# Ledger of designs, part 29: VHH binders against Uncharacterized protein C29G2.6

Target 1, 179 residues: Uncharacterized protein C29G2.6, of Caenorhabditis elegans (o16887)
Amino acid sequence: NKQCRDLLQCSIQKKCVNLPVLSKLVDGKNISAEMYDDIDKYTDYGCIFTTGCQDECNDCPLCLTSKLQIVDILSGEKSSAECPTLMDCALKCVAESNQDIFQINKCLRQDCAFHCFDGSCPKCSGFITRVFNQMCAAGNFRQKIKGYSGPCYEMFHEIVRAKFADRFEKNGKTRGHSG
Key: E = the ipSAE of ESMFold2; O = the ipSAE of OpenDDE; V2 = 0.75 times the mean of E and O plus 0.25 times the DockQ between their complexes.

## First folded at step 18 (VHH; framework vhh_7b2m_4)

Design Lb (from Kb with V58I; at its last look DockQ between E and O 0.86; V2 from the best seeds 0.62)
Fold by OpenDDE, look of step 18:
Structure Lb (fold): chain B 179 residues (1-179), chain A 119 residues (1-119)
Amino acid sequence: as target 1 above (179 residues)
Amino acid sequence: EVQLVESGGGLVQAGGSLRLSCAASGFTFDDYTVGWYRQAPGKQRVVVASISTSGYTIYANSVKGRFTISRDNAKNTVYLQMNSLKPEDTAVYYCARGYSSPWYEFDSWGQGTQVTVSS
């Protein structure tokens, strides 16, 4: 999808992703849970959805869907039956965070992010994987990451597995997200 | 070395205004989220406001509508305009550097500037 490629390019150009720092952080490193955290730290999805690449996001179906889900979450209402596990988790975060956006976000990242990748929300995992693929390509992660020789989408899969190893084990799902 | 230097604090009456500034150095300023924390006496340090690289802003509920965070990348400076100040806003205010994501904890801090709001 050309529109989604344009979005991903925009995200880099508009500094929604700090690619220089990420490229440095992954250089010479093995795949790990920390690598996931670093990717998450240096990616501003708010920028992708709104302040940086709003038009490009609206033209990318996967981005638009993700954006609208976030809007629903922040509204405290479930408007779609899509990704019910993720949405339920997110709604709980909103309900329990006393409307503190920092607390909500923390909850989403710590408690709900796994449900993006557990197979229950292919659109979420697909979107995030594509974002990563763009980072990976632009930052030459394949040449930088130690001990890895596969494609970027598999790289991200391994990063996600590393980050959520305990959750996958607990839920009996080891490879639930799509690239 | 990352440096953050706050200024603009002081004593002000309830209903008054202050403008805090934070001069940043030692890193590529426009690649990072920056923000403000505050710590009141006997309380934990809490986030007040943050502004991402794209200008996306986040505020604590207690300051929404009263405080405005902004940044000048050309000057490597972040500002906090504080209006309609209340005694409850009394605290040491800290400038901080974060990541690209505006919701993650910050990794570098200034020394802080005292803001006192009298009744």
Scores: ipSAE 0.572, ipTM 0.790, lowest interface PAE 0.9, mean pLDDT 89
Fold by ESMFold2, look of step 18:
Structure Lb (fold): chain B 179 residues (1-179), chain A 119 residues (1-119)
Amino acid sequence: as target 1 above (179 residues)
Amino acid sequence: EVQLVESGGGLVQAGGSLRLSCAASGFTFDDYTVGWYRQAPGKQRVVVASISTSGYTIYANSVKGRFTISRDNAKNTVYLQMNSLKPEDTAVYYCARGYSSPWYEFDSWGQGTQVTVSS
C-alpha cells in the first residue's frame, strides 16, 4: 500500500525500528523463534503509532487500524467487529492483569500474538509484515540471514512459522487460510 | 560489560520526595529503553517505569501521577523523580535496560539503591 510508504520510512528514520541492533542479531543466523522475538523486542510500536511517526501513522490505513485496536484493548472496549479472535484474547488479558500494562503486554505476547498470524486478522498480519519488509530491505536482511533465499515478506512468513509452529499444528490453521 | 549504577536512595518520611539517578555504560544508551524495577523484601521485582528511545513513558498504576521517569542521552543517565512517597514504596530500586520496545521486561539491571519511606 503506497499510502504507507512515509510511515515505513519514518519508522527507520526515527529509530522506531532499531536496525543497528537487529542487523547484528540476525547476521549469520538461521531463521528461528528467537529471531521473531528479537524483531518484536527491537520494534517500538509506540514510536510508530505516536511519539515518532504519529502523522504518518494516521495517514496509513493499516497503521491507524492497528493503533485504534490498541486503544480498544487498553480501554477494555470492543468498538469494532474486526479480528474477533485476537480482540477476545486481548480483552481477556486486560481483564486478568489488573490494569498492569506490563502484565497485559506479557499476556498479549504469550497468549494472543499468534492470532495476528492465524488468518483471523489480515490487517494485523499485513501491517506487521509491512514493517518487517521495511527493516528487511533497509537492513539487508536477505544478505545476512542464512538458510533462506527469497523475498522479504516470505522470509517473515518463515520466521512466524518458526515462532508459532506448535500453535499452528495444535490449531490446525496456517497463515493466510480460512479456518 | 553492561553496567548500571544507581544512586540517590535513602531514608525519607512519608509524603517526601527522592530523585534516583542511574549512570549507564557498556552499551549504546540511545538505542535502548531504560527504566526502573523495585523489589520489596520477600516480593518479586516489579517494573515501576520505563522510557523508550523516543521518550515514550510507561508507569505502573501504583506510581502513576507521583513518579516521573526521564533520560539524558548526553549523560547516559536515567532518572526517577519520586514524589508523595508512601511506606509501600519502600524497596530496593534497580536501574534497568530493556530492548527498544518499552513494554517488555528489562534484560539487565544494576545492584540497586535502597529507598525507605518511614511513617
Scores: ipSAE 0.500, ipTM 0.759, lowest interface PAE 1.9, mean pLDDT 88
ESMFold2 (binder alone), look of step 18: mean pLDDT 83; pTM 0.846

Design Lc (from Kf with G54S I58Y; at its last look DockQ between E and O 0.82; V2 from the best seeds 0.58)
Fold by ESMFold2, look of step 18:
Structure Lc (fold): chain B 179 residues (1-179), chain A 119 residues (1-119)
Amino acid sequence: as target 1 above (179 residues)
Amino acid sequence: EVQLVESGGGLVQAGGSLRLSCAASGFTFDDYAVGWYRQAPGKQRVVVASISTSGYTYYANSVKGRFTISRDNAKNTVYLQMNSLKPEDTAVYYCARGYSSPWYEFDSWGQGTQVTVSS
């Protein structure tokens, strides 16, 4: 898909994904919850959606859908029934955080991000996995990360499982694969 | 060692203007979001403005349209232009460094500079 490939290339080119920093942080490291946190800290989705890659995002259906969901969340409404568990959690974060965007982001990361990966929102997990696949390929993560061999999308699933192990264990969910 | 040094604070009359500067060192400035907190006496520190690595800006509602954040990557400096100042803007203003994500909590901050707006 040329339009979404252009978006993913833009994300590296415009430093929406800070690959120089991330490449150093993962080099010689095992997969861990901290690796998930580092990827999240150094991926600027605002840059991907608007300031750096707006045209490319608007041409990529998964990116545009994700951008529009963020608009719904920040406005306190739902335009669609897609991903109800994630959206209900996110709207609760907005309602409880007194419109403080930093508290909203913290709530989304801590309470809701799991619902991107628990099988209830394939669009969210699909988009985020594509962003990871691009940084993994461009940064050669397969040769840098210790104790892992295999394709980038499986590596990301292992990183997600490491981050949310307690949530998967409590809910009994088994990590799936997306091709 | 990460260093953030604020300057430009002082006493100013309501309706006036002030420009804060923050000199950064000890890290690759271009790779990080930067911003400003403020803390009024007896209150918690709150984010006033931030600017991402890509130039995406955020402003607290209380300062929108009056304050402008900018960065000069060649000089490793972030600025806060404060116009139409109100007594409610009186606070210690802190320069801060975040991550690439613009809405993550900041991980480093300076010693602060006092801004006092008199009526």
Scores: ipSAE 0.519, ipTM 0.731, lowest interface PAE 1.4, mean pLDDT 88
Fold by OpenDDE, look of step 18:
Structure Lc (fold): chain B 179 residues (1-179), chain A 119 residues (1-119)
Amino acid sequence: as target 1 above (179 residues)
Amino acid sequence: EVQLVESGGGLVQAGGSLRLSCAASGFTFDDYAVGWYRQAPGKQRVVVASISTSGYTYYANSVKGRFTISRDNAKNTVYLQMNSLKPEDTAVYYCARGYSSPWYEFDSWGQGTQVTVSS
């Protein structure tokens, strides 16, 4: 919707997303796990949720939901049944970090981020995908990335799959055994 | 080449103040978060404060209310105002570059400046 588009535009304008650096990093590159890491490094979701684009985020349902989840996580309490796997992981990060935000951040990004994309949290994956789509469009990623001709949302899907290939394989095996 | 050069350290009595500066070069300063580390004798290097590209700040619990981080993008400089200094603040202070988030990993830190707080 329009509100969420406005949010994404705001995120770039307020430098919540370092688009110039990202555009340079993806130029001439193939889709890879490293590309995900670069996107992660140069995206400040805290800025998107608060200091940069708080009003726009509040008007975007997917952003607001994600924001509220993070607030719950940081408080050490699960307030909703939505995205339980992601929330449980995040709560564990908080519990084990001694309130060190750097440790929490690292844990969320390294250990929990996969649960945003494993199908268990469509709102998380949807929100992040939209953020990427805006980056992709504004930075002309489709023209810069080597060997790719699809739309931005499929591009992000491939990037995520590249980053979490091992985790997806592991989950697929576990589901096969339970069936 | 990314360069960070700290200045402003020295000897100060407990309760005193110091202002550290870090001059940055070799990259687009306003596109990156920046911060300060410190390392006390016999201890690990720890983050003291950081500031994002949007101006959001983080402070370690031990320095909250006493230290203030700020940046001047026009001068490619980050500052650390240290008030109400304590002996336990004695350390080598390092300037560092981050990414977009103030609580992401830092890289390319400077050589450091010594801060000594006497009782």
Scores: ipSAE 0.491, ipTM 0.749, lowest interface PAE 1.2, mean pLDDT 89
ESMFold2 (binder alone), look of step 18: mean pLDDT 83; pTM 0.841

Design Ld (from Kf with I58L; at its last look DockQ between E and O 0.70; V2 from the best seeds 0.60)
Fold by ESMFold2, look of step 18:
Structure Ld (fold): chain B 179 residues (1-179), chain A 119 residues (1-119)
Amino acid sequence: as target 1 above (179 residues)
Amino acid sequence: EVQLVESGGGLVQAGGSLRLSCAASGFTFDDYAVGWYRQAPGKQRVVVASISTGGYTLYANSVKGRFTISRDNAKNTVYLQMNSLKPEDTAVYYCARGYSSPWYEFDSWGQGTQVTVSS
């Protein structure tokens, strides 16, 4: 618990999460797909995994697992059976992008990120949700985002559903009522 | 207003070197990834290198091992050291500001500096 708490605190302290910019971008805004993109654009996972918070990440099993999955993806290898749908998608991105690192990342964001949140990879969604919870609390997003009053983890769930609405619909998954 | 001013371009023989500089202003430099794009005549602008807020670097395959990106946060400046230049490196080189993540397509560019590599 303390191990991953230290990582999440480090992510704010070292500015791996650009909280000043994100706080402004969400202020007075409704939940939307663009909000998901802004959060992703202003969270530097390389800072979290290595340049800012390496020791804290290595002490947090959830962070270390995520870091090692990225190493597998970039090397084109699959060292574990974890998250098979996400990893199969990611390795397809590597193969189709001729190992160009910018094109791999674009493919991952566009085609594979959904599999972090579709129920097939709890470790991915768990890690990303914890990073969001930290920025949401530290940045007071509950007071800034318009039309929302629930806890941070449900706010992130709504942001994710807004981003991937078409993908959830095509898979035949239902959207529940809110309110 | 975001302002990015490139310098250091010019004419260089194949195999030679150039160092590009970009002076940045109008934003908190330390909070953003920055990078270099290039555009050959009639081609689309493509990324060649980016550097994160914390200093880790990313390179396009075509320049890896030959180009080095660096940043000096005290001077609000990003550099591109270009070694072993080839005629296919001929392009206008643009300094760009991105987001905190260095992976996304950048959204702010300077006016560019011409680099011409001759046989």
Scores: ipSAE 0.526, ipTM 0.776, lowest interface PAE 1.9, mean pLDDT 88
Fold by OpenDDE, look of step 18:
Structure Ld (fold): chain B 179 residues (1-179), chain A 119 residues (1-119)
Amino acid sequence: as target 1 above (179 residues)
Amino acid sequence: EVQLVESGGGLVQAGGSLRLSCAASGFTFDDYAVGWYRQAPGKQRVVVASISTGGYTLYANSVKGRFTISRDNAKNTVYLQMNSLKPEDTAVYYCARGYSSPWYEFDSWGQGTQVTVSS
């Protein structure tokens, strides 16, 4: 919707997302795990949720939901039944980091990020995918990335799969054993 | 070449204030998050504060409410205002360059400036 599109514009203007750098980094590159890392490095979700684009985020339903989840996590509260795996991971991060925000964020990005995309948290994956789609469109990633012909949302899916290939394989094995 | 040069350190009494500065050169300052680390004798280097490209700030719990990080993009400079200093704040303080995110890894460091807080 328009509100969520406005969020990207704000994110770029407020330098929450460094689109120029991202556009250069993906140019002529194949989809890879590094591409995910680059997106992560040059996207400041804290800025998106708060100081940079608070109003725009509040007007975007998926952003607002993600924001509120993060707030709950940081407060050490599990207030939602949604995304239990992600929330449990995040709460563990908070508990083990002595509430150090730097350690918490590192833990979230390294240990918990996968649970955004493993199917257990559609709202998280939906939000991040939307942010990427907007980046992809604005930065013309479809014209820049090699070896890919498809829409931006599928592109992101492949990027995520590349980044978390080992984790997906492990999960597939565990599901096979329980079935 | 990326350069970060810290200044403003010194000796101060407990309860006093200092303002650190870090002059950056050799890269597009506006495109990078910047932060401050400190290393006390016999301890590991730890993050004190960071500021993103969008001005989003993060602080270690030990300095929250006392320290303020800010940046002046026109001057390619990042600052650390340190108030209500404690002996535990004694350390070498380092300026660092990161990415857009204020909590991601930093890849460049200054030489450091000594801060000593006496009881």
Scores: ipSAE 0.607, ipTM 0.801, lowest interface PAE 0.9, mean pLDDT 89
ESMFold2 (binder alone), look of step 18: mean pLDDT 83; pTM 0.840

Design Le (from Kf with A33T; at its last look DockQ between E and O 0.80; V2 from the best seeds 0.00; counts 0 for: pae E 2.9 > 2)
Fold by OpenDDE, look of step 18:
Structure Le (fold): chain B 179 residues (1-179), chain A 119 residues (1-119)
Amino acid sequence: as target 1 above (179 residues)
Amino acid sequence: EVQLVESGGGLVQAGGSLRLSCAASGFTFDDYTVGWYRQAPGKQRVVVASISTGGYTIYANSVKGRFTISRDNAKNTVYLQMNSLKPEDTAVYYCARGYSSPWYEFDSWGQGTQVTVSS
């Protein structure tokens, strides 16, 4: 999708993604949970959705969907049946944060981010993976990261698994008991 | 060494305006989100506003529509324009450094500047 490819270029140009810093941080390093945190620290999704790349995001279906979900979350309303687990978590964050956007974001990133990747929200995981793939290609992560030989989308999968290893283990145990 | 130096605080009457400035040094200013916190007497320090590397701004609900955060990367400076000030805005205001993302916690702080709004 050309429109979604244009999104990363915009994100870099508008400094929504600090690719130079990210490229340096991943250089010579193995895949780890810290790598996920670094990616998250140096990516401004608000910028991508709004002030930086609003038009490009609107033209990218996965970005648009993610943006609209965030808007719904921030408004305290569940308007979509998509990604119910993620949305419920997010709404809880809003309810418990006394409408403090900084507290909300902390809650979203610490408590809810896993639900983007646990299989319950393919659109969320798809969008974030696409953003990473573009970063990976533009920053030559495949040549910089140690101990890895594979495509960027698999790289990101491993990064996510490293970050949420405990949550995946717990989730797998719960599914095994219900089966 | 990371340094953040606030200025522009003072005494103002309710309904008045102030403009705070924060001069940053000791790091690559363009790579970081910057923001403002405030701490009122007997209360916890709370975030007021932040501006990301991409210019994305976030405001506390209590200051939306009244305060504006901006940055000048050429001058390594972040500003807080405060209009329609209220007595409840009285606090020590702190400049802070974060990451590119505006949602992560800030890791460096200035010494603060006192803002007092009289009724």
Scores: ipSAE 0.398, ipTM 0.706, lowest interface PAE 1.1, mean pLDDT 88
Fold by ESMFold2, look of step 18:
Structure Le (fold): chain B 179 residues (1-179), chain A 119 residues (1-119)
Amino acid sequence: as target 1 above (179 residues)
Amino acid sequence: EVQLVESGGGLVQAGGSLRLSCAASGFTFDDYTVGWYRQAPGKQRVVVASISTGGYTIYANSVKGRFTISRDNAKNTVYLQMNSLKPEDTAVYYCARGYSSPWYEFDSWGQGTQVTVSS
């Protein structure tokens, strides 16, 4: 909707997404796990949620939901039952990291981020994909990244698959299709 | 070549204040998160404070309310104002460069400056 488009435009305009650096890092590169890491390193969600785009985020339901889930994680509470696998993982990170925000974030990136993309949290994957779509369009990633010719949202899915290949493969190697 | 040069360390009494400065060169300062590590004797280096390209700040719990990070992009300089210092703050403090996200640990750092807080 328009409020979420305004939020995504703000993220570029306020440099919450560091498009100049990201454009250089992806230029002439193939899709890879490193590309996922670069996108994550150069996207400042604190800027999107608070310092740069707070009003726009509060007006965009996807952004506000993501922001409130972070509040739950940091407080050690669940005010919503959404995304239970991601939230359980995140709350474990908080408990195990002695409430150190930097160690919590490292644990979230290493242990829990997969659960944004494993089908168990459509709101998380949907929001992150929209942020990517905005930077992909604004930065012309389709013309810069080698070996890819499809739309931005599918490019991001390929990047995610490259990053979490081992996690997806272990999930796919589990025998036990329901039904 | 990335260069990060700390200054402003020294000996101070508990309850006192110091202001650390870091002159940065060899990269586009405005495009990167910057901040401070510290390393106490026999301990691992830990992040103390971080300030993103958009001005978002993050602090370790042990220094919240006492330390303030700031940056001056025109001077390529990052500062750490350290108030209400405690003996537990005694460490070598390293100026550091990260990414745009302030949540990540840093990827480059300087030579360090000693801060010693006496009782």
Scores: ipSAE 0.353, ipTM 0.690, lowest interface PAE 2.9, mean pLDDT 87
ESMFold2 (binder alone), look of step 18: mean pLDDT 83; pTM 0.846

Design Lf (from Kf with W103S Y104S; at its last look DockQ between E and O 0.86; V2 from the best seeds 0.00; counts 0 for: pae E 3.9 > 2)
Fold by OpenDDE, look of step 18:
Structure Lf (fold): chain B 179 residues (1-179), chain A 119 residues (1-119)
Amino acid sequence: as target 1 above (179 residues)
Amino acid sequence: EVQLVESGGGLVQAGGSLRLSCAASGFTFDDYAVGWYRQAPGKQRVVVASISTGGYTIYANSVKGRFTISRDNAKNTVYLQMNSLKPEDTAVYYCARGYSSPSSEFDSWGQGTQVTVSS
């Protein structure tokens, strides 16, 4: 989708993503959980959704959906049937943070981020993967990351798995026992 | 070496205003988020405001509507405009360098500037 490509380009141009720093951080490194943390630290979703690339985001369906979900969460409104696990986590973050936006952001990034990738919210995972793909392409991550020869989307998948390895294992075990 | 130098602190009466400045050096200023945190006597250090590389700002609830964070990349400076000051705002204010996103996580900070608000 051209509109989503425009958004991703905007995110880099408006410095919602610190590509120069990220490119340096991944250079010569193997895929790791730390790599996820670095990507997270140097990506400003607030900028993507609002200050930097609001119009581009509104024109990108995946971005718009993600944006609206966050807005609903921050307003305390239970967003509908999409991504219930992620939404519940986010609502809990809001409830426990006494409306401190710094704490909310931390909670979302540290506690709820996994639910974007656990299969329960394909739109979230799809959006973030696209953001990463743009970073990967623009920063030439495929040439910089050691020991990796696959496409950018697979790279991100491996990074996410490295970061949330323990949580994926736990979820797999819980699905096996209900069965 | 990363350096952050705060200025603009002082004594002010309740309801008054102050403008803090932080001069940054030793790094590419426009590639990093910057913010302010404060520490009151006997209390923990808390984040007050942050501004991302893309200009996205967040504020603590206690200062929302009263404080404004801004940055001038050409001058490598971040500002904190503090209006309608209250005695509860009395603290040492620190400038900090963060990542691209506004957050409570910072990797460098200044020596701080004292702000005292009298009743």
Scores: ipSAE 0.614, ipTM 0.800, lowest interface PAE 0.9, mean pLDDT 90
Fold by ESMFold2, look of step 18:
Structure Lf (fold): chain B 179 residues (1-179), chain A 119 residues (1-119)
Amino acid sequence: as target 1 above (179 residues)
Amino acid sequence: EVQLVESGGGLVQAGGSLRLSCAASGFTFDDYAVGWYRQAPGKQRVVVASISTGGYTIYANSVKGRFTISRDNAKNTVYLQMNSLKPEDTAVYYCARGYSSPSSEFDSWGQGTQVTVSS
């Protein structure tokens, strides 16, 4: 637990999470798919994994394993994949994007992010939820978001459900077990 | 009101160099990723380089090793050093403000500066 506390604090302090902007964007708003998109756009995982918080990430087992999995994706290997559905989607994005990192990022965000939350990758959803919990606490999102007064963990679950409702219905899986 | 003003474009011989500058105002510059994209005649805009709030950089494959993006937060300025220029680099270059993540998405951009590379 403490192993990852330093990482989460670093992510706010180094602006890997743009909390000043996010706090304004959520203020007075209801939970929505747009809220998911704003959180995604203003969270820089490359900063968390490498340039901002490299030492803290290496000390946090969940962050380190996530970083190493991304290295596998970018190299085209799947030797230690724990999340086959997400990994297969990500590898297709890499293959179809001709090593163009901007197109890879777009493909991952548009086509693959759902597989972090569909129950097939608890490690992905767990890591992302912990990052959200830190920004939620530091930014007082529970005070700012209208119509919700529960814990940060469940708030993020509702945001994810709002974003991916159509995907959950298409796959026939709206079970509420994630994070 | 976000303002992004590009400069440094012009006509240059193949193999030559140019340094583009972009002066930013109307927002907290340090809080945003910034980048450059270009648009050749009759083509869609294409991202060429991005630099995050934390200072790490990402390049399109077509310019990797030839172009260098940098930022000076004290001057609210982003630069694009363009070396070994080729005729295919001819385009209008736009400075753009992104989000926190370096990506192909930008929410604001300037008027652009023309770069023409002659053979």
Scores: ipSAE 0.287, ipTM 0.638, lowest interface PAE 3.9, mean pLDDT 83
ESMFold2 (binder alone), look of step 18: mean pLDDT 82; pTM 0.827

